# VH-VL binders against Serine/arginine-rich splicing factor 11 (SRSF11), part 1

Every score and structure here is a prediction.

Target 1, 81 residues: Serine/arginine-rich splicing factor 11 (SRSF11), of Homo sapiens (Human) (q05519r33to113)
Amino acid sequence: EVIQVTNVSPSASSEQMRTLFGFLGKIDELRLFPPDDSPLPVSSRVCFVKFHDPDSAVVAQHLTNTVFVDRALIVVPYAEG
Below, numbering starts at 1 at the first letter of every chain, in headers, positions and changes, except where a header shows other numbers; antibody chains are not in Kabat numbers.
F, E and O are the ipSAE of ESMFold2-Fast, ESMFold2 and OpenDDE, as the mean of both directions, binder to target and target to binder. V2 is 0.75 times the mean of E and O plus 0.25 times the DockQ between their complexes.
[cut] marks letters that were taken out.
The coordinates of atoms that the task and the answers printed are left out; those that the model quotes come from them. Centres of patches stay.

## First folded at step 1 (VH-VL)

Design a01 (framework fv_ramucirumab)
Fold by ESMFold2-Fast, scan of step 1:
Structure a01 (fold): chain C 81 residues (1-81), chain A 118 residues (1-118), chain B 107 residues (1-107)
Amino acid sequence: as target 1 above (81 residues)
Amino acid sequence: EVQLVQSGGGLVKPGGSLRLSCAASGFTFSSYSMNWVRQAPGKGLEWVSSISSSSSYIYYADSVKGRFTISRDNAKNSLYLQMNSLRAEDTAVYYCARGYWSYAFDIWGQGTMVTVSS
Amino acid sequence: DIQMTQSPSSVSASIGDRVTITCRASQGISSWLGWYQQKPGKAPKLLIYAASSLQSGVPSRFSGSGSGTYFTLTISSLQAEDFAVYFCQQANSFPLTFGGGTKVDIK
């Protein structure tokens, strides 16, 4: 299952996101928008995390309001379409 | 409701100037990057300019560098495009558009026609 | 600049048909690609962002796939309201660039 993490610090890295969410279960795929080396100017970033176990996605939603780097994360379920 | 409402278009002579406005409502304007995209009659889309939420990062298409200036007023929830030294090839419908996370444009203004006479 | 090439430039299809539009980037853009629909006289509408993420409110018959330099937009069962021009857009680097567009004509 996939979660969408918003309000991610512009200075957070994909590796830091993998470390944080990796504690909750095996990650099949993680994408941080824009990518780490993107020249695009943004005030915040968004991260999508696909867990191997759907239960990990449910647990990850409890990280909403957790301060990471310099701001509180917003974690919600993501519908892939 | 989330919306962008545009104004300021018109007909100008080559070498003239126009200022386009885009008024935002229904969202926290100061949290989003904003963009201008144009479309010449019967043609495709061309990105014109981008401004970050704080105005710290501004980018322009090469075709408009030195002539157009993007700006924003977060207290007034407004985006602007000052267009100077207009050329016939600048004739287009100009759209303001909200950028989010992946620089996809999820909310668009209705469009403003700018016609530069030959 | 990253060039975005769309194919086909136009397609004629019947209601209920599966329509596939492709987009090729001149260099790698990871998954930083959006797809837009533009109906006559209207502003473009975002359909897909990040190559495969369906925008809220967009019908599930639209889907996107791909990464790197090759991307596809699929309409699984074409409806009369899908008469439009479709554009891809790369968001990997400035300047942001759009594909040339694909016109979908409903027979």
Scores: ipSAE 0.005, ipTM 0.621, lowest interface PAE 12.4, mean pLDDT 85

Design a02 (framework fv_ramucirumab)
Fold by ESMFold2-Fast, scan of step 1:
Structure a02 (fold): chain C 81 residues (1-81), chain A 119 residues (1-119), chain B 107 residues (1-107)
Amino acid sequence: as target 1 above (81 residues)
Amino acid sequence: EVQLVQSGGGLVKPGGSLRLSCAASGFTFSSYSMNWVRQAPGKGLEWVSSISSSSSYIYYADSVKGRFTISRDNAKNSLYLQMNSLRAEDTAVYYCARDSGWYEGFDYWGQGTMVTVSS
Amino acid sequence: DIQMTQSPSSVSASIGDRVTITCRASQGISSWLGWYQQKPGKAPKLLIYAASSLQSGVPSRFSGSGSGTYFTLTISSLQAEDFAVYFCQQANSFPLTFGGGTKVDIK
């Protein structure tokens, strides 16, 4: 139900990520690291999206290789325990 | 075919200014981060500056910060490097390069332009 | 800044040889590393991205491995067109930094 999105542009915002992935289904939680207001210099960011519906997480993986802002997203399933 | 064609190099005296240009074709320029990388004669590669697709994120090497300004014009598919207060140590071949969007690899490079700073 | 230490600085090799070049980062960079080839008077060419992914159009004799702080570029069977300088580059954080380069020369 959770996906990990890597290769996220440093100029992408949490709002933009929520808009993009929100079209695929209800989002329970979204975390973008580092946060939008972070002064940390990074070449890319990582986003975690927890969908309410597990099917949304499967569909989201089809967004791998989709150019968002200035680079192609890498979307994979994320599981922790 | 992706192409990056550079211009604007030359000879300048210490303290002078120069502007480099990089003209892009064969891809959607506004979708890619762009970089400048330089190489002093007989030396290795040194990253100089990076600009995101919308110009929202700009980074500089400490050696050029405050003197160089990276910019882009997405309507003209062009990348620029304005170099002020040039020093002898800035003498190098300057390359523009496209960030592939795949874990920050520079997949296409311009041909390079020589900048010589001497009296 | 992340320092990239590349070794050896030069190697003399024969056609058909297996050549291995190493690159060490002063701090962890995950897989945010690329390898480039540069021939005299030319711009660098991307060979490997994300530490181990072969760039489209690059011969399969080139391979990359490693993660964290230790990385290798291997040329399994050196060809005449492979005599060049090779550079690693970290893209984990700004400023982006390159290794010092390894010159692969003919014996």
Scores: ipSAE 0.006, ipTM 0.609, lowest interface PAE 15.9, mean pLDDT 85

Design a03 (framework fv_ramucirumab)
Fold by ESMFold2-Fast, scan of step 1:
Structure a03 (fold): chain C 81 residues (1-81), chain A 120 residues (1-120), chain B 107 residues (1-107)
Amino acid sequence: as target 1 above (81 residues)
Amino acid sequence: EVQLVQSGGGLVKPGGSLRLSCAASGFTFSSYSMNWVRQAPGKGLEWVSSISSSSSYIYYADSVKGRFTISRDNAKNSLYLQMNSLRAEDTAVYYCARDYYGSGSYFDYWGQGTMVTVSS
Amino acid sequence: DIQMTQSPSSVSASIGDRVTITCRASQGISSWLGWYQQKPGKAPKLLIYAASSLQSGVPSRFSGSGSGTYFTLTISSLQAEDFAVYFCQQANSFPLTFGGGTKVDIK
């Protein structure tokens, strides 16, 4: 089970995202767009987190509107057909 | 205190079956992913299988895929490994291990190990 | 699969020595590496997780460092109870894989 995290600070790192969401359960995969090394100037980033346990994805949605770094996160389930 | 107590194991002929059990206590079993890790005599560690806290995600090493089945009973605080079509190469001490609660798959607590010998 | 290469395979050391064990991943694993200690006839014990985080109850003479593909476990002043086999493990992706082990023997 994947969650999509939007409104991620441009200064947040993949490691920081793993630390934050790792408290909620084991992470199988985490992808941050654009990547940490991207030269593109962006106003925000998008993170996808695949939890080992789908219950962790449900709990993670409670982090919606939690300020992380410099802005509030938007956490929703990511279910592409 | 955290404890993982293993049972099962023994001597089986090639092609035979065994079921290993791991009884957990001292922690909320249903909150942790669990693993089986094996070690052939005189050799290193090999990860065998992982099961998520709710059994929704299960992974196997290619060497055991299709032959071994990991399962758990959260009401009984127990982890199982059903081993079918056993081969000489499966001879090892099998450990159950608790997955670290945070990010990454690390094994913070281990059972005492169960010897499985596959021989004629 | 990510291959973990550990060196040396064995080392002879004296009490008080600084012992260094290295582990190399066949592809980048960021900081997703753990170190384990195994004594004869016993289950392994987690020493270090996330490359450099000391597990609760582990003596401070153990330390881990590294990132990407190259990692090091250091025992700053070897004690009698440290003679054991040490394994690294990548925690980045399935299948989880271990290094071949390093045996630390008395000189």
Scores: ipSAE 0.006, ipTM 0.640, lowest interface PAE 11.7, mean pLDDT 85

Design a04 (framework fv_ramucirumab)
Fold by ESMFold2-Fast, scan of step 1:
Structure a04 (fold): chain C 81 residues (1-81), chain A 121 residues (1-121), chain B 107 residues (1-107)
Amino acid sequence: as target 1 above (81 residues)
Amino acid sequence: EVQLVQSGGGLVKPGGSLRLSCAASGFTFSSYSMNWVRQAPGKGLEWVSSISSSSSYIYYADSVKGRFTISRDNAKNSLYLQMNSLRAEDTAVYYCARGYDFWSGYPFDYWGQGTMVTVSS
Amino acid sequence: DIQMTQSPSSVSASIGDRVTITCRASQGISSWLGWYQQKPGKAPKLLIYAASSLQSGVPSRFSGSGSGTYFTLTISSLQAEDFAVYFCQQANSFPLTFGGGTKVDIK
């Protein structure tokens, strides 16, 4: 029920990610790293989304290769390293 | 200014209970994972427990599973650790710490001042 | 569990010295590693996250490098306030684990 979204634009915000993925279902938790208030110089960000409904996580994987802000998202099921 | 202010430590006998508190200010508490880390006298750091921003994901070190309960109250900007069935090996300074993600427990950027828990007869 | 091994356990150094501390993970952790500084009686302070990113407010003399299983923390020109214990921590998977610490003492 958790997806990991990589290749997220440095200029994308947590609110924009919530809006995008919230369209697919109720979000229990969303974490964008580094967070919006971070002074970090990064080339991309990573977002974790936990949906209330596991089916929403499956549907969200269809957003892989969708351009958001300035680059294509990579959406996969989250797995511990 | 990010602050984490701890309370609730003390001296208890083996088998006793304590509840630790960590009061957060200066940031949006409900947007961060929170963690407990302990340090026995003269020893290194040991991770104890983590809780995600909305309490959906909770993890414990094997040494404390079944005895400790982590919880948070986002309306009060507070983190708690309920410690039951305390053992001598639980004697340590306990720190609360702020984390970034809820899946891997990213390294902690702000820490409370610590509270001493002593378990002895 | 992922075991984190730090070396050396202690190092004696002088002001202005270059100090290097190493950390080895028992399995691959990508770049999910942080470095902390702890002074006596104080809480740890985050120095480096994601193996090589400097935390805001931390002096530029601190730097981190590495990925996978081998990581280093370098202090390019040791200052008086840098005498402390340093810890690495993996954030790749639960349970989270710390290295045993490296004490940086005055020579």
Scores: ipSAE 0.012, ipTM 0.655, lowest interface PAE 8.6, mean pLDDT 86

Design a05 (framework fv_ramucirumab)
Fold by ESMFold2-Fast, scan of step 1:
Structure a05 (fold): chain C 81 residues (1-81), chain A 119 residues (1-119), chain B 107 residues (1-107)
Amino acid sequence: as target 1 above (81 residues)
Amino acid sequence: EVQLVQSGGGLVKPGGSLRLSCAASGFTFSDYSMNWVRQAPGKGLEWVSSISSSGSYIYYADSVKGRFTISRDNAKNSLYLQMNSLRAEDTAVYYCARDLGYSYGFDYWGQGTMVTVSS
Amino acid sequence: DIQMTQSPSSVSASIGDRVTITCRASQGISNYLGWYQQKPGKAPKLLIYAASSLQSGVPSRFSGSGSGTYFTLTISSLQAEDFAVYFCQQYNSYPLTFGGGTKVDIK
């Protein structure tokens, strides 16, 4: 039900990520690292999305290689434990 | 264009069965959760059932649990509601509706199908 | 179950008036709330999602606000085409529930 999104543009915001992945289903939790407004200079960010409907996580993996802002996203299942 | 076209309504006696269909076109059906919502004559909206995009996660209103079954056939772009053990209080217009989740709510609805349960 | 209470149940207003409809949830639903318009004999139409986001194609005179348990739909300047029943709906948790509806009559 959780996906990990890597290669996220440093200029993408949590709001933009929520809009993109919210299209695929109800989001229970979304965390973008480093967080918005972080002064830390990074070349890319990573986002975790927990969907209410686990099927949304499966569909979201189709967004792998989709250009968002200025680079292609990498979307994979995230196993926690 | 996005379309949801409904069929299968009618008059049925108490205890009878009826199957509603909702045919989707103009979008990738397998990417969307689907819902059934009903409205009794002159009354408000009542959510009946939801089915996830794959069909694996299903929810029902307490009023229909054990009697109604929601299903979908993604290869046919179709949503179904099998209604068994029908009661007079199930009399309503039934709508199918598309649900993309947080961002869009129920953004497209079918035209509605009247189901009347009486003699 | 989360109960959705709408007020008023009906309102009569003149063209050009500001109309406000409220919706109260029996428990916190964050911003997982939509507003629908239903005209006689027609299916409902989504106006607002996520409590305050205007659906594409909906006139800007419609706006939504609120979070948690108290929500408001406002029509800033009522038009003749706004004659309808309006419903709120929470989609925070199952079972999904609708408010009882508010009928807006245009004089």
Scores: ipSAE 0.007, ipTM 0.664, lowest interface PAE 9.9, mean pLDDT 86

Design a06 (framework fv_ramucirumab)
Fold by ESMFold2-Fast, scan of step 1:
Structure a06 (fold): chain C 81 residues (1-81), chain A 119 residues (1-119), chain B 107 residues (1-107)
Amino acid sequence: as target 1 above (81 residues)
Amino acid sequence: EVQLVQSGGGLVKPGGSLRLSCAASGFTFSDYSMNWVRQAPGKGLEWVSSISSSGSYIYYADSVKGRFTISRDNAKNSLYLQMNSLRAEDTAVYYCARDSLWFGEFDYWGQGTMVTVSS
Amino acid sequence: DIQMTQSPSSVSASIGDRVTITCRASQGISNYLGWYQQKPGKAPKLLIYAASSLQSGVPSRFSGSGSGTYFTLTISSLQAEDFAVYFCQQYNSYPLTFGGGTKVDIK
């Protein structure tokens, strides 16, 4: 499964997100919106993470409410359909 | 320069098989998910299948499930679509496309390959 | 499946005209919507991502707006090279779905 991470700090980088979630397992794909160099004025960012091992996505949900940079992350399964 | 170069296609009878190829260059292929999108003559775009960067996650449109198989070879920078049990309604130009940084947007496309299924 | 409905299906306009194309999603997709341009005989080209962000290299006369279920693509001053079919696409969830397309003919 893919996880959706919301309430990501505007100052967090994709490299920092890869480091944090990579600790839980091999990352197949990671998308951070808007990207690190985007000029878009945002108050928060959204990150999607696909793990190589689906079990890593379940474990990653335990990081919900964990403070990262300056605010608590919200980690949920990405709903499809 | 990012390039996606397609090959494989042609005329096949109903029930036949074809294998499409898409060769990538100009970027780190193993970092991107890839997709197949088709377009029937004079019609709109229809998403067919997606494959994650490692190949671990694969999705198909209901219309092709059980008949088409998407695969990739990261060592060869290549994407494939194996099409079995072809039907007249599969007649279309097939495009390979790279996911953008935004997950599900297609920022680069191949030139397209025509597949005609006719008796 | 999320159904994407585009209107109009076709429009004929003069050079310099403002053209607006609408896209409606059958359920909420936040801002996970892109717009593509397809010229005759060519592959589609990404114009707009995240509903309103202009893709690099795309002329500023193109703009996108909307969120949730209602989206628009606007061409502020139509040029001859804008003869094309335009498609919206949602990427909120699988299966990924496209609108039916809007053909823009320049008179």
Scores: ipSAE 0.007, ipTM 0.638, lowest interface PAE 10.9, mean pLDDT 85

Design a07 (framework fv_ramucirumab)
Fold by ESMFold2-Fast, scan of step 1:
Structure a07 (fold): chain C 81 residues (1-81), chain A 120 residues (1-120), chain B 107 residues (1-107)
Amino acid sequence: as target 1 above (81 residues)
Amino acid sequence: EVQLVQSGGGLVKPGGSLRLSCAASGFTFSDYSMNWVRQAPGKGLEWVSSISSSGSYIYYADSVKGRFTISRDNAKNSLYLQMNSLRAEDTAVYYCARGYDILTGYFDYWGQGTMVTVSS
Amino acid sequence: DIQMTQSPSSVSASIGDRVTITCRASQGISNYLGWYQQKPGKAPKLLIYAASSLQSGVPSRFSGSGSGTYFTLTISSLQAEDFAVYFCQQYNSYPLTFGGGTKVDIK
């Protein structure tokens, strides 16, 4: 029910990620790393999305290779460890 | 009411093993993440491990990776910490604590604590 | 790892005093911060989550503020039962990390 989204633009916001993934179903939790307003210089960010409905997580994986802001997203199931 | 009751601590020699248990009641155990946090005598709090509601997502502190194993039995409303290859620096009171989920890691309820002493 | 630095390490105060404890994160953690109270021989108790949300049953004299890297816990009018050690904790990312604690002692 949790997906990991990598290759997220440094300029993307948590609100934009919620809007994008919110169309696929109810979001219980969304975390963007590093957070908005982090002073850390990064070339890309990672987002974790926990859906209320596990089917939404499966559908969200079809968004892999979708260009968002300035680069293609990579969407995979979240692995433990 | 929410209760977390701990057991399984004790005195162990370096290199030994212990298993800690945490019995939950008063809530739907399978809906919540569970955690272990320890505190060395007179020191601060150190997070040890987290396990998601289903048991599918698990995290460990670097200091315990490869030696400790967190697990849960949702049918028995129980959380466990299997501690192997114990070292003197593992001496602490160990607390089990309830989290909302694996991504929301503040702890709203805590067990009473179990003392683990590692010495020769 | 995100380092959490608390200040002061201890503070001496009197009943009725306003007490402020600060917590600084080594990198941005948004509002993913909790505050805990611990009394001798007892487990910690959650006071505040999401930097500013008061946990159910906690007295309103406790308040939290801040976002990003700088956070404060305020006790507006210190009571006898508030003499304890206070810890901040970030839950923005693993490993989860705690501040070193602030002891609030009687003057």
Scores: ipSAE 0.007, ipTM 0.649, lowest interface PAE 9.6, mean pLDDT 86

Design a08 (framework fv_ramucirumab)
Fold by ESMFold2-Fast, scan of step 1:
Structure a08 (fold): chain C 81 residues (1-81), chain A 122 residues (1-122), chain B 107 residues (1-107)
Amino acid sequence: as target 1 above (81 residues)
Amino acid sequence: EVQLVQSGGGLVKPGGSLRLSCAASGFTFSDYSMNWVRQAPGKGLEWVSSISSSGSYIYYADSVKGRFTISRDNAKNSLYLQMNSLRAEDTAVYYCARESLWFGELYAFDIWGQGTMVTVSS
Amino acid sequence: DIQMTQSPSSVSASIGDRVTITCRASQGISNYLGWYQQKPGKAPKLLIYAASSLQSGVPSRFSGSGSGTYFTLTISSLQAEDFAVYFCQQYNSYPLTFGGGTKVDIK
């Protein structure tokens, strides 16, 4: 029920990620790293999204290779390490 | 048994150096971001530094930037804080703390070391 | 930097009292707020994360509420073991910052 989104644009915001993935279902939690206000210059960011409904997590995986902002997202299931 | 065990504190003169260590056990150390937090005698908590799980992202409080270096050795399950150019105002108990990664969420600090006293005095 | 203002600085309460501690952020931090308990001579212990989520093993008399800039920690029925200093912490953005602490003394 948690997805990991990599190759996220450095200019994407937590609000934009929540809007994009919120269309797929209720989001229990969303985290974008590094945070929006981070002074660290990065080439890409990673986002974790926990959906209330497991079906939303399955559907979200179809967004892999979808261009968001300036690059294609990579969406995979996240397993606790 | 999830545990952080600290060492390396002591008494040092102004301008001196100390290296603090924090040994992790009972969890996969390489999956977690780690932090150093200090507390001066009779005062509150002050965040000092953070290091990401891979070691690629590092942050410092302005009060220690340029003097302290955070590092980690994931093969040895250890976190370090190299403290250079120490000042009297760096006198504090220093804690290492684990930043919980629960289902990908950034959480507060769920596991803390016991603390180690650093005294900077002439 | 996000400044965390905590009130009151200290409170004296009796066993069984409801105690409420307030934390105010100088900027919006969503729900990226934790509450910690620190007993004399000990490391802090996490009580609440994500503003309102109770940490595993923490008694249900502790609860957190709020979002954005205004947060509260409530102890519904104070026990003797709750004598401690309580701190809020924002982890929305760097540098991470803590509130000044609230000392809870038993009358």
Scores: ipSAE 0.000, ipTM 0.622, lowest interface PAE 12.4, mean pLDDT 85

Design a09 (framework fv_ramucirumab)
Fold by ESMFold2-Fast, scan of step 1:
Structure a09 (fold): chain C 81 residues (1-81), chain A 118 residues (1-118), chain B 107 residues (1-107)
Amino acid sequence: as target 1 above (81 residues)
Amino acid sequence: EVQLVQSGGGLVKPGGSLRLSCAASGFTFSSYAMNWVRQAPGKGLEWVSSISYSGSYTYYADSVKGRFTISRDNAKNSLYLQMNSLRAEDTAVYYCARVGWLDAFDIWGQGTMVTVSS
Amino acid sequence: DIQMTQSPSSVSASIGDRVTITCRASQDISSWLGWYQQKPGKAPKLLIYDASSLQSGVPSRFSGSGSGTYFTLTISSLQAEDFAVYFCQQAYSFPYTFGGGTKVDIK
């Protein structure tokens, strides 16, 4: 029910990610790395989204190659271990 | 046009069963989660049940758990609510509704009256 | 369960009046709140989602605001067709819960 979103713009915010993926269903947990307030200089970020409805995670993978902010997102299922 | 058309209501005695149907048209049914919401006469809205896009996950209000079953047939663009062990307090108009953006219920069926009385 | 407390239960207003309805959540629901209009004998109609986003086709006199636990629906200039009951709904967690409703009567 978790997806991993890579190639996230360094200027994207957790709220913007929540808005984008919230269209696909209720989000139980969203974690953007590094977080919005991080002083770390990065060229891209990684976001993990846990949906309340596991079917939303499947549908969210259709957002792969969707341009968000300044680059295309890569959305894959996340294996929890 | 986007529509939800309901059927299957009626009068039933306590302990009886009814099956409600909701037929979808004008949109890709299999891409949306669906809900049942009820409204007792003169009362407010009460969420009853939700089903995920594929039908793999279902959720129920505590008042109906163990008695009601939500299901869907994506090939037939249809949503169902099987209601067993009906009680007087289940008397209500039942609406089916589509889950749109950010879990807002953006399209509603016309409603089906269910009356449970002796 | 998240309790939604809606006020007032009823309001009498004249055409052209500004009407404000309030909804309070028992816990933080961020912006996961919708507003619905229900006319006599009809199914509810979505007016606002995500607390402040106006649903397509809904007149601009309707607006929503708020986040967290306090939300308002405003009708800036009441029209005859706005006679209805209005409900808020939290979509933050199951079970989804609705406010008790506000009946807007024409004075």
Scores: ipSAE 0.007, ipTM 0.640, lowest interface PAE 12.9, mean pLDDT 86

Design a10 (framework fv_ramucirumab)
Fold by ESMFold2-Fast, scan of step 1:
Structure a10 (fold): chain C 81 residues (1-81), chain A 123 residues (1-123), chain B 107 residues (1-107)
Amino acid sequence: as target 1 above (81 residues)
Amino acid sequence: EVQLVQSGGGLVKPGGSLRLSCAASGFTFSSYAMNWVRQAPGKGLEWVSSISYSGSYTYYADSVKGRFTISRDNAKNSLYLQMNSLRAEDTAVYYCARDTYYDFWSGYSFDYWGQGTMVTVSS
Amino acid sequence: DIQMTQSPSSVSASIGDRVTITCRASQDISSWLGWYQQKPGKAPKLLIYDASSLQSGVPSRFSGSGSGTYFTLTISSLQAEDFAVYFCQQAYSFPYTFGGGTKVDIK
């Protein structure tokens, strides 16, 4: 249901991530860490996307190695407890 | 039994505002995405807006983007459509509808609909 | 946007007739298609989901087929309560889009 997206550009925004993954289906929740405009220096960010349709999460994994902003994304399923 | 009961329509002048309500019962409202679909007199169906089950994500048809706002109150089992800057071409019966997902094979479809609310935009 | 083209726009039929309605998508939507029935003054009712799956409570005379870009709804033996307008809808991507509708009238 949930995917973890790593190697996200420090300059990418939550809105850009929502637009990218929104092409694959309805998004129920999206969290980008650290948040937009965080003063903390980071080399990359992590995004979690919860799709309404589990099928969208499977398709989203095909975006692994897609260059977004300035680097290739790593998309994997996220296990929830 | 699943029910969606609508209210809030009426006659309004161009540039005016209306808020539509849809009261849900008979199911766990917070587990389903919800939709608004409209139908102009004598015309077909046009999808207007969708909201995720959490309310975190909303989607709009280009024709209403920037003017309409979909929202929900899961504690009250209610869905809303705030319509601003109304135009004559927004005249339609507005339906709320439940967006369901049974499994991968069932896809997204609208399995239950409200009775409809007439919105007339006229001078 | 995915355009849904529905045909015919209207059909006149008699009780007992086999009626077939078609729907074409402007791009591949796999099986993410639903069919709806709307009677005068009423909200639409879901008949078929995932192109070919019959919704609970819908009579077995209704059936759907197709995948990709070409879909059909068939009513095997038309009954008096089936005179209505029928719509297809793609659920593949936003914005969701409906076909223009097919009116099934009494001959």
Scores: ipSAE 0.007, ipTM 0.622, lowest interface PAE 12.1, mean pLDDT 86

